VH-VL binders against Ribosome-recycling factor (frr). Designs and how they scored, part 3

Target 1, 187 residues: Ribosome-recycling factor (frr), of Petrotoga mobilis (a9bjd6)
Amino acid sequence: MAKRSSYAKEAEEKMKKTLEHFEDELKKVRTGRPTTAIFEDIKVDYYGMPTPINQVATLSVGEERTVVITPWDKKMLEPIEKAINSSNFGFHAINDGNVVRVSFPNPTIEERRKLVKAIKEMLEETKVALRNIRRDDIKKVKEIKNEGSISEDEAKKFEEEIQEILKENEDEAEKIFQRKEKEIMES

## First folded at step 1 (VH-VL)

Design b6 (framework fv_bermekimab)
Fold by ESMFold2-Fast, scan of step 1:
Structure b6 (fold): chain C 187 residues (1-187), chain A 124 residues (1-124), chain B 107 residues (1-107)
Amino acid sequence: as target 1 above (187 residues)
Amino acid sequence: QVQLVESGGGVVQPGRSLRLSCTASGFTFSTYGVHWVRQAPGKGLEWVAAISYDGSNKYYAESVKGRFTISRDNSKNILFLQMDSLRLEDTAVYYCAKDTYYDILTGYSDFDYWGQGTLVTFSS
Amino acid sequence: DIQMTQSPSSVSASVGDRVTITCRASQGIGSWLAWYQQKPGKAPKLLIYAASSLQSGVPSRFSGSGSGSDFTLTISSLQPEDFATYYCQQANSFPRTFGGGTKVEHK
């Protein structure tokens, strides 16, 4: 039932944005896991109109680390194949007359460990950013206390709240890291 | 080339304290994480504690948490393990072990070099 | 904590034999697994890291395989210097944990 102070809430908001940034950066780390997302918005010429692939075909993840693209009109097989092969994603699409297939290579154990090391470095940078927020917010609390706007006991309580929020967000950063690590190692 | 030499082991009484040291040479000690691993007589290996290259991160096994303190002096290339409230279950050969990487959090805990061990035992 | 279970606890073998040792984690650890060799009165020696990567200077008769929760160390043709105790170790999370060990003994 007790509400956290405005200083604690400010720290909480800044730290949440820092974790959101961390998650966004992790999305840029490619796991090699097959995904339809990178193909869905590639545009193909559909009767004179540039149209996203997901509006002319069904995309699914198949067996053997393959994305299968099934166009509703077989006349779209060649345009889809060409669009994917001309993209900068580094994939080779194959049109077999019924569907377009894109194979995802398996990363080596060394490559997976290199990726995990990269995301661990990102985790450490994120923790430094969280600790900087804590440092800056505690500095503000001390300045306000020195101005006489809050009591010594209030300042101590606000510092304790900010420390608690740091711990919560460091733990959350660890969980975000662990989820991505699992994705990399199990893909 | 690379050497890790443990010292400080001996015969102690239950409830007493003991401080182990591990002196490193042949590599840049200040750039690597280091660990303590113990082995009870006739038993297997048990990980005890770890410290990052700069001393900022420390991890402990649950059985020693609150009783043991890991620390390092990079100016002297020495790793320490302060052991308080010693129990009979702490009887073991204690090894220091080098990680292959700087930070224990980002390191793989692939222990490429080990000391020869120092024995901690109890008098009856 | 992640529990590491090794089997068998001991194996009797002759020079030239193929020896297989298994290690099971109580939860998924990806490829965060190392194998060590320990001879009586000596400190352990790193053989394999990342489940399957051979440490520099280790003979090619040693190999590791597996991922997730089941792992295997294989010695393709046992040599006299290979009679020792072998341990697996997970590096997925803290605390780090070792298997109970497998002693490879003379027949």
Scores: ipSAE 0.000, ipTM 0.436, lowest interface PAE 16.8, mean pLDDT 84

Design b7 (framework fv_bermekimab)
Fold by ESMFold2-Fast, scan of step 1:
Structure b7 (fold): chain C 187 residues (1-187), chain A 123 residues (1-123), chain B 107 residues (1-107)
Amino acid sequence: as target 1 above (187 residues)
Amino acid sequence: QVQLVESGGGVVQPGRSLRLSCTASGFIFSSYGVHWVRQAPGKGLEWVAAIWYDGSNKYYAESVKGRFTISRDNSKNILFLQMDSLRLEDTAVYYCARGYEQQLVPYYGMDVWGQGTLVTFSS
Amino acid sequence: DIQMTQSPSSVSASVGDRVTITCRASQGISSWLAWYQQKPGKAPKLLIYDASSLQSGVPSRFSGSGSGSDFTLTISSLQPEDFATYYCQQANSFPFTFGGGTKVEHK
């Protein structure tokens, strides 16, 4: 019995982190809405070292569907502009001497469908990761049963708990996907 | 002891419907995910469909989506495959199979198989 | 869908031989792979699950290895009852998919 809650909690914790990763990856998918997430990890040359934009500049969503990037050192304006324009995200960055502005055009219907397909593939990868967590935890339960530390009935109950947690997290992954899909199609 | 027995196969005409059944005995049916797998004469195995232990999730091969429906009755220990709009390329022996022993979802190897039921077409 | 490519399609072997069958997934499937044996007119029999775990009652001469995309089934010393067709199957993503099969036949 002592390990019942810890197995459930371990599975819950690992699956929660998996869903958090899924949400973070979805934030990087272009939806037509201005977002800073796409630019945060783009590397710029900062005194000879490749450095993420979010470590040399403040990024914010401004007016007129624009992301405003304000570097702490104005010497970074041109490197940031160049990095964004060469990123292959399809954005045109403009340097006005004080900030870099990136305008977000709305994606076409076909582009939205391609984005939905991409996030659907991410959902399926997330479900695989959740199932791997279940597999590993069930393996642990079986090992403990084989050692004689828990009964056959206790092992069965722990496996049922892990399966229930998997179902809840797969359902949550579907909801996260559906929210992003709606954002892409309706924005 | 532990066994699965398919029934409902036979000779059918293209475009018609057929329902296959798979009766489970010797184990707690409601604790296992179960599958349908088919094999065309002289060909390899093709996975068709699966259903979770409680019936809450169902999965299908692309070739049968929209035409086949998997379901189960845990009170009677029976798995079903409703096959609509049958095509000549659906000709095969249909097996039901249990997900790996002690697994409650069908994401595992299949450890118990029925003997199969043949679905063929009249010329 | 995940494509499972199995090789060889057939192998001629003698009792006592080491037989190796390979299975390649078109994308990463972790260890979500099973191996089956099928004799003519019979249903498949599970040999290996989770890529390398031997099913209860299966002789120790059968072993599975691999992870990610490349997998191997090995029969260390072929016995008369091992002449059959062998299939790999991925359980990583729906739809599940089988390899094309490898027929192990008499030399």
Scores: ipSAE 0.000, ipTM 0.447, lowest interface PAE 16.9, mean pLDDT 83

Design b8 (framework fv_bermekimab)
Fold by ESMFold2-Fast, scan of step 1:
Structure b8 (fold): chain C 187 residues (1-187), chain A 123 residues (1-123), chain B 107 residues (1-107)
Amino acid sequence: as target 1 above (187 residues)
Amino acid sequence: QVQLVESGGGVVQPGRSLRLSCTASGFTFSHYGVHWVRQAPGKGLEWVAAISYDGSNEYYAESVKGRFTISRDNSKNILFLQMDSLRLEDTAVYYCAKDSGYSSGWYEGFDYWGQGTLVTFSS
Amino acid sequence: DIQMTQSPSSVSASVGDRVTITCRASQSISSWLAWYQQKPGKAPKLLIYAASSLQSGVPSRFSGSGSGSDFTLTISSLQPEDFATYYCQQGNSFPYTFGGGTKVEHK
């Protein structure tokens, strides 16, 4: 890998966090494969405090294409059931007195196409965020140059490094998108 | 950058044949369905034909079925439209367009278009 | 085939006006509807996909709405560069079909 300046490394770190956020958001997209990720961050009222489900229950993939949610305190069964059924994800949760079960039907081809459209919008938003990081960091390099702290040649080198990092991260965002798209279409 | 460039249009006589080509660059051609859309002078857009990403499925408008054949060469990034038994009603600018759906997916919204190639008739 | 009926066929407008174009499908197409802008001598440009999603680089004055069989494209404050012909297109099933177009022209 090429050695980069500290100015370029700041852009690199910010872009890496942006891609991590993109990957985390994609995990929440419903694909028809049973997954716990969608439910983990749903908030339930736990003694007056909004608390993520994964802090009050164990989530696992069960038989018959279901996610099984086992709360540590059985008083949370009804709040968890209500939170999932009230969410915008369109799942049907069933409370059997011991666990909450959520069924994952196979998505239709039309549903798969809608999911891919949603993640493509996420990709475009991610690319905008990456380009904003590039813009802001180039502005910082120009300010440092104008203060006399670096030469014009050094400023050009740092700007070129930031442009290279943007290209690498845009390419990585495309690959992340393509992996998720394949998962949706092939599942 | 994505580019689609049509070629092969020209002046023809009724009943003759013509082959249009569309060369693609800037995206993985083999991962996308591609379309032909035409527009008669002063008229609206009319969808003509489409071919799947791998060439295994073709679709045609009723007005061209049996006369036009869509094909693709993924190794050269080229889309073709073979137009046989041409009629005066086929006079139009022909555009190639990229489907926004990936692989086996078909979507609305042609996200990239070529500049078009004119097919017109003498006598 | 799914027929797309677009109205009006033309509208005379001035800069700053709100322009609304309607598109009706002969059967439900869910949200599989795109809108295009075409200027004389040029290829069409995608404005809206999935009925309401703005294509990258398209100004926010353009918006789409609707689902099922009734759809609208709205230009909230018409600019000089917006005088053009607009088309809707369904991608629900083959054959794909376009509306007849709406020409937005100067008063």
Scores: ipSAE 0.000, ipTM 0.452, lowest interface PAE 17.0, mean pLDDT 85

Design b9 (framework fv_bermekimab)
Fold by ESMFold2-Fast, scan of step 1:
Structure b9 (fold): chain C 187 residues (1-187), chain A 127 residues (1-127), chain B 107 residues (1-107)
Amino acid sequence: as target 1 above (187 residues)
Amino acid sequence: QVQLVESGGGVVQPGRSLRLSCTASGFTFSSYGVHWVRQAPGKGLEWVAAISSDGSNKYYAESVKGRFTISRDNSKNILFLQMDSLRLEDTAVYYCARDQPLYYDFWSGYSYYMDVWGQGTLVTFSS
Amino acid sequence: DIQMTQSPSSVSASVGDRVTITCRASQGISNYLAWYQQKPGKAPKLLIYAASSLQSGVPSRFSGSGSGSDFTLTISSLQPEDFATYYCQQANSFPITFGGGTKVEHK
């Protein structure tokens, strides 16, 4: 168990946020299972303010592959219905006067292949973001070395730590991807 | 074959907004960081903003921070610069430029070199 | 911020002359420096990256040298197409900063 420098810890923190963002984006990808995540951040006009649905309604997974959205103010039923139907997610919402119901269709094999391709592209984008963090942090280390604040040996150690944490986070991103790929393909 | 083309410049009034666009062709846009660089008439080059290849990291010059917003749409190969609260000192030709990709070396790291530039779009003021 | 100082601001030269332009960084930037050429009414063109590496397609009469805080661009035998303004740029960190430019003009 090794102790890491502040430079490695900074990289670790930024990479952790990047992986959290990747996980959040994957939750929005339509799968064989109904999920509330895709709807939670859709904005509706609430008294003149763009407001996420999860701040004006309760979302839950109901029976028959349906997400049930219960607004706290019934005047929000129509705006929520319109927002979901206008989204690029391809869902059809129905307002029954009490709740908004969204049915989750089963993806075709072709649609599942497209989803896998999309999440693989998200994985590659995530790896680029992780490498950008490494690049920026290595530049900081080199700048501090050039100013004479640290030795060449210290700079080498810090760069090695940053490279190790990149490897760890790239591996973790792969595992997150593989888990989601399995979910999509096994329905 | 590799090309960047800016659009959206024009004559504006102080305090108003303008959106610049930069369309990329002939290369994998999503693999490159991109920059906005401006040049006032008869003056030198001034870096304005940059965005990482995936859009997750954004950087701004202090003179534009809080007023300008850089963004990109990798599906359409377009870079944007939203310019709010425009000032007379924002008068310039605005160029977009891509980062030159360099092979990563553990010891060398990355660097920000701009190997492909657009032709520029002029932002100026009247009355 | 890293300030980039170029000297001279202008130089008068004739075809065949050796032209030297200097760039100074306010702090150490290792070899993370680029040189650009800009002709009137045109976008800048990358000539040199990493202080001394010639960009593909750039004539060998252009060369860069230096490390740390002091850098030099040399044109060994000035050609008619080389009359332009030249800029250095530090590539080390954000914000990216350019030198004030050096205009190479006819004597």
Scores: ipSAE 0.000, ipTM 0.427, lowest interface PAE 22.0, mean pLDDT 83

Design c1 (framework fv_clesrovimab)
Fold by ESMFold2-Fast, scan of step 1:
Structure c1 (fold): chain C 187 residues (1-187), chain A 124 residues (1-124), chain B 107 residues (1-107)
Amino acid sequence: as target 1 above (187 residues)
Amino acid sequence: EVQLVESGGGLVRPGRSLRLSCTVSGFTFGDYAMSWVRQAPGKGLEWISFIRSKAYGGTTEYAASVKGRFTISRDDSKNIAYLQMNSLKTEDTAVYYCTRDSYYYGSGSYFDYWGQGTTVTVSS
Amino acid sequence: DIQMTQSPSSLSASVGDRVTITCRTSQGISSALAWYQQKPGKAPKLLIFDASSLESGVPSRFSGSGSGTVFTLTISSLQPEDFAAYYCQQFNSYPLTFGQGTRLEIK
């Protein structure tokens, strides 16, 4: 009985890591929302020195889902345009003579549905991983019971605690999914 | 002894509906997720749908081939799982098996018990 | 969808033989794999789950191994009642998918 908390705690720690992995994977799913963050640290050649864009320009989110980059020195318009267009981010920058604009196209309904389907599959994979943790931990409890280290009643109680922790983590996975789904649909 | 018994199969014309039932005994039905798996004549196995226990939300999932046409449900008071099949197509011709998911709460894993199957033939 | 490919598709063997059936997956599935036996006109029966765990009541001559994308079902010292179809199934990702089956026939 004294070791009941350690079994529950082990299951909880493993499931927490699984949910953290799920959250990290969801962060990689691009929602199409305009953001300046990915451009701020791109290096441009400023008189022979690699210099971050945020040290030579002001970046802001403008109208029509665009990021507007306003260099303090207009001679930097072309270098900034080229740096963004040659980056691995896949954006197309346009220099209008005063600012550099980067358009974030509005995702089509079909594109949003594909993203939602992808994150739904990630949710199902996460649930399988949570269930595998539950299965493995219950197996350990049964082995300890069969060795005589804990009673039948203690084994049942530990199994019930592991089941409760699974339910809580499955519910949390659903909430994580729902937050990302909302982000995709509202972007 | 664990038993799953399917019923409701038969010969039906394309575009019509049929409801399959799976009556279970020998275990606490409400604690388990249940699935339907089918097998076309001379072909392999295809997972069709599952339904979770009420304790885990009673949620359902469907294979793409049947989504929007088939509905899985359960009646825990009667120990019966159902598969409502609408807009039947000739390619739905198969033996339909009711299965118990082996995880305590379930939700589509592996299947530790299978019924004997019920045959659905969709033909003119 | 995760594609499941079994090899061989059919196999002839004699009583007493060691038989190995392989299941390959298009994506990694960790140990989330089960094996089933199906006799003509009968429902499938679970043999192995979690890649290597023997289902209660299944003879010890059956064993499973593998992880990731390659799995094997082995029958040591084949018995007359073992001539059947065998299917692998993954449960790591939805939709759940089965291999195409392997028919084990008397030589």
Scores: ipSAE 0.000, ipTM 0.439, lowest interface PAE 19.9, mean pLDDT 84

Design c10 (framework fv_clesrovimab)
Fold by ESMFold2-Fast, scan of step 1:
Structure c10 (fold): chain C 187 residues (1-187), chain A 127 residues (1-127), chain B 107 residues (1-107)
Amino acid sequence: as target 1 above (187 residues)
Amino acid sequence: EVQLVESGGGLVRPGRSLRLSCTVSGFTFGDYAMSWVRQAPGKGLEWISFIKSKAYGGTTEYAASVKGRFTISRDDSKNIAYLQMNSLKTEDTAVYYCTRVDTAMVTDYYYYGMDVWGQGTTVTVSS
Amino acid sequence: DIQMTQSPSSLSASVGDRVTITCRTSQGIGSALAWYQQKPGKAPKLLIFDASSLQSGVPSRFSGSGSGTVFTLTISSLQPEDFAAYYCQQFNDYPYTFGQGTRLEIK
């Protein structure tokens, strides 16, 4: 049967989480397209507690390149507006008494190029994290082999499975990066 | 060998049309953006048009001096870029260069230089 | 439109000299600038892209620097084959505009 070993499955699960984290971080990068993810890092003062906007409001993408933020408590409209306008993201937030609307200006070509450079650095960090998972799991396989619990041939097979999974996840990371790069440059 | 060869230039009267062709060889044409740059006798360089690769939308851009009169296009199956010039004016008299925009510097989305140029073809608009 | 102004418009120099040409832009363009060399009767040749990156096959005596609105092309030790016209061009926004050119002449 061609089922992967428990060591390969462990590596696969860890790498999947690493790619999910990479994808989530990329969603926060401003691309010119309206996105709610960029506001997840913004905290508002909710009765003395710094609280993420998504814990006090519903966020949605509206029409005409806007994000619409609907707080559950109308008293949060002004704090949310102030927090967004005070952020270093350069947004124009407007409070109309019911919702906060944020307009997304088109980034310049210079800004787009800088964003692509930043996400390329994130890709490289992600690849380092994937390789560290491979290293740690192969080390575990070698330790078990040296204890006599598995054969030389079994250890080699498990190491090859882990290497195949690394290649698959590095390729997937590259595809995730390329998709985001295109989004930034064509938005 | 990477080559760009322009053709279709000549003497033409004001108000008429002319089509320039740029035949490329030595690289995968469909992967590159293409541009046209002109130079009037004794003057400097003027960028006039640009076309992205089809993979990045095949969109076109023009200088204000030619917008509405000139059309850039490409035929990736033949490895040819075109410049259709309508309603020609005496001010359009120039050497027209076909250029490749080097995507090897970065992705096809942003460009920093025109790395390969043809020899140019002369267009003279005169009565 | 982004206006590109080169200085000087012409310059006389001797072999072995250090030559500097400046390009100023009417608004910020980051590093989206290229430099070209053109000899009489020939097509332009790319020297520098992304403001400071040397094109493959271009001699190391050529260098570019600057960002934003002020850019410089430097030839550290002028050679006989370097007497030509030099142009800057921006790629930050359409239309892609060129400077007026700088003519480098032998003394």
Scores: ipSAE 0.000, ipTM 0.442, lowest interface PAE 18.7, mean pLDDT 83

Design c2 (framework fv_clesrovimab)
Fold by ESMFold2-Fast, scan of step 1:
Parts: C-alpha cells; structure tokens; sequence
Structure c2 (fold): chain C 187 residues (1-187), chain A 123 residues (1-123), chain B 107 residues (1-107)
C-alpha cells in the first residue's frame, strides 16, 4: 500500500512536468495574435549574466501586428535579435538599429494547417515521453518484486495503477492539443 | 441515417439572387464544417464555399469565382446551412451539392453529400 | 491554386479488369487527398481519404496509394457497378480543388 502510493506519486509528478512542458511549448507556437508573453522565457547575455529580455528591454504590441522590443542599451539589439531567431518558437525578429520587431502576420489556411501538423507532432512526442515514464516506473516495480519486497500480485496492482495514470495523462495531453488546435484555426 | 436535403434551386435571370438551403439530420450538425460544391452541366466538381463549426469560430471561405457574390451561413438551432447567391451569372448554372466537410479544420473529406439542387441562370 | 490532373481522362474496361487512375498535383499535398465516385444523375460518394484509407462501406477492391504529388486509385477486379466518373480532391491547401475527372466506360 505505502509503496504503491510512492510509485504512483512519482509517476504523477513526472507526467505532470511533461504536460506542463507540452503546454508551455504550445504557448510559444505562433497563432497570429501579437503577445509579449512568449518572449519572457528568453535569456540574453547581459554583462556575463543570463538575463530575461524584459529586464533589459521594454516590450510592447505595436502597429501592423508586431511586437516591438526596445532595449535600454542599444548594444543589446543584436543579442536580442539572435536569441529570438535561434529560439525554437518559430518567430522571425528584425533589428532596425533602434528596436527589434517580431512580426505576427495572420496565418493563411495553409500556414494554419502546417501549425496544427507541428503541434500534432509535439503531442505525439509528449505521449512518447509519458510512455517512457510509465516504462521506467514499471521497471522499478519489477525490481522490488524480484528483490522479494512485494508479492507478484502487488506488483501487478502497482503496474495497473501506473497504466491508469498514463491513460489519464494521455487524455489530458489530447485535451491540451485540441484547445490549441481550436485557437490556431479560429485566430 | 445521415441525410442532407437541398432546396431553393430554380430558373433565374442574370443579375438576380437565389437562396439555397440544406437541411441536415442524422448527426450533430453544429460539430461539423459544411460546404457547397457545384457541378456545371457535363463538367467536373468545383468547391464553392465552406463554413466551419462554432468550435472553429464559424469562419467562412469562398472560391474566387464567387467571392463577393455568395454568402454561406448556418443556423445550428434548425440544422440548416444556407448559400445566398447574389448577382447571378450564366456561369453559375450548375447542380449545387451540400456536403459535410468532416471533423477538423477542413482536413477531412466531403463524406456525405445531398442529392443536389439545380440552379439555371438564363435569360 | 493547386492544379489537379487526372490520367487518363477516359478509359474503357471490362468486368474483371484491374483499373488504375492517377492524380498529379502541381505542388506537394502530403497525404491529404480523397477519391470520389459519381454515377450518372447522382451525387459523388467518398471512396478513399488520406490517400489510402478506405471509407466505411466501400468494397475492398478499391485501394489508394501515393503521397506528395502523385496518387493512384486502383480497382483490382472491376464490377458492373464501378462504371462511373472518378474524381480526386486535395485537402491540404485552400482553396480545395478537384481533378477534372476520369470517366470509366464499359468496353
């Protein structure tokens, strides 16, 4: 019973982190709506220290569906541009000598289709990660069974519980995906 | 049993308007993209318009040949899709089919079709 | 717009024959292609979607293959009810477009 609780909780915590990562990555996928929030997680080198962009620049939504990033120190223009362009968010940043601009054009149906395909691939990667967590935790259960700490019947119960937790988290990943798909198609 | 039944076709003179209706039964109408596809006499199929479900914002798209003249709409409470056709041209003469456009974002095929309604634009 | 070209535009065949119809697209559409059958005076009927998935209720003699820009519909052993027009359609890029059609006629 106590060991079951420990194994279940470990699986739940790992899967929860995996879903949080998935949701965070989806928030960074461009949907055509300008937002400064996407750039908050980006770090730039400022005097040798990794520093969030919002601590070295002012971010605002500008004209023509652009996010305008105005660094307090013009020497940060190129580092900010590079950091955004090298991120896996799929944005294109342009440094015009005064500010960094990130364009958020309205996606065409073809572009929306590509975005939904990309997030479907992210969903499948997330499901693989969840199944790997399940595999690792079941392996641990089998090890303690082989060491004689739990019975074969107890091991089967723990494995079934881990499998149930996986199913719940795969369903939640699907729900997160469907919500993002709706956003992309409606934007 | 899934059924799509078109109505409203007929003979009209160029420059006039006509409204087609498609009454649907056998599935949850509000969950599906609905489309209109036409076929001129002896010719192939031409997609004209679609309207997505509420889940996808009820957004509409049109073929270039009808953009600005035709308007697609839906009434989910009555399970009816409409095609309002304005400024009709002789080239609009065709059988008009109402179709169910599938489950997601227009990716799914036209899996159910009505019997079609004939529109003839002639002087 | 994506142009869809079917070949042949017309063919004659006998019951029991293996028939192949090809659809070529002017740009890549991955596997987002469907095939429809239309009998005289009737609405089209979906046969195949996602290039190779058979629609429920469609006989197994129908099969589809291909990806990208070249797709094929095959009828392995033609039956009398199969003499009809066949259309391919792409769902990858708006606007949705159809091939010109292939008329399958009795020999």
Amino acid sequence: as target 1 above (187 residues)
Amino acid sequence: EVQLVESGGGLVRPGRSLRLSCTVSGFTFGDYTMSWVRQAPGKGLEWISFIRSKTYGGTTEYAASVKGRFTISRDDSKNIAYLQMNSLKTEDTAVYYCTRGGYSSGWYPFDYWGQGTTVTVSS
Amino acid sequence: DIQMTQSPSSLSASVGDRVTITCRTSQGISSYLAWYQQKPGKAPKLLIFDASSLETGVPSRFSGSGSGTVFTLTISSLQPEDFAAYYCQQFNNYPWTFGQGTRLEIK
Scores: ipSAE 0.000, ipTM 0.438, lowest interface PAE 17.9, mean pLDDT 83

Design c3 (framework fv_clesrovimab)
Fold by ESMFold2-Fast, scan of step 1:
Structure c3 (fold): chain C 187 residues (1-187), chain A 126 residues (1-126), chain B 107 residues (1-107)
Amino acid sequence: as target 1 above (187 residues)
Amino acid sequence: EVQLVESGGGLVRPGRSLRLSCTVSGFTFDDYAMSWVRQAPGKGLEWISFIRSKAYGGTTEYAASVKGRFTISRDDSKNIAYLQMNSLKTEDTAVYYCTRDLEYSSSPGYYYMDVWGQGTTVTVSS
Amino acid sequence: DIQMTQSPSSLSASVGDRVTITCRTSQDISSALAWYQQKPGKAPKLLIFDASSLESGVPSRFSGSGSGTVFTLTISSLQPEDFAAYYCQQFNSYPYTFGQGTRLEIK
């Protein structure tokens, strides 16, 4: 059991958070399946303050491929409806006086291909973020070596550990992407 | 010493094709990513394409202005990188530079252009 | 795309002067920034990479600093051969983007 350095463990933790962010962003991508994630962070005007929908309403998946948004204050029904209808997600929200309902149509094959392309770009952005973490951590290792706090051999070992962790996380990002791609193509 | 020499530029009419070559020497070509950067007359630099080493999948990236029209490739056995330019437009008129892209952490991630070729001129005019 | 804005777009200076060029980015790029020098009729040459690392063979009068969204290139004692165009470039995300350039001219 080779013990990984504190630099490698720091890289692992940061990269794990980056992958969690990637998964959360993928949940917001429109698919054929109903999901509340894409609406939760949409901002509405709540007494002069831009406020996420999930802080003024309860969101749930309802019947017939709908998301049901129930605001705690009925005065928020119209602002929520307008915010969703003006979003670039292409949803049609209906306000029935008690809740806002959003229907999820099935995407066409052409639309699915466009969605796959969009999430592929998100994957590449995520890989860039992972490489940023590797770059910053290797820079720290080199600075510590130049200060004389660690040997050249130790610095090389730490850099190799960080590089291994990057590869593992890039592979995991690819798997996360593939799961979402399958969801889009099979829904 | 490290050298990059571009060739294949010239005068070409809109809608035609042209292939640029970048012949390299003085380093292990297989280990490096390569880019093409262009500069229109009197204008600044525009990155247009990138290709990773074969060991890292040989994947490519393109600027939106050339995506679907230009193809970057490499022949590691000959130490040559290529830029195939199809459906040329007058706005493609520029000096085209090939670059050797160095990854400072020895991983396919962040690349900066540490060595540039002398450039080859492409003029797209009727 | 990440937008790169250099200031000034041009400046006039005398030999021996200290000159500073600033590069601002529309998004945080950490330290993923390079500086290039281009003399008339020549290919660009790498000066600085990773925001502050001096390329081998580049005179020590050149230095880079900054991180995130604001970066500077400084020439501490301008020499005749330094009159050229200077470009910043981000390598944090595709497409890679360059600043519009700064022309350094003799006063």
Scores: ipSAE 0.000, ipTM 0.444, lowest interface PAE 19.0, mean pLDDT 84

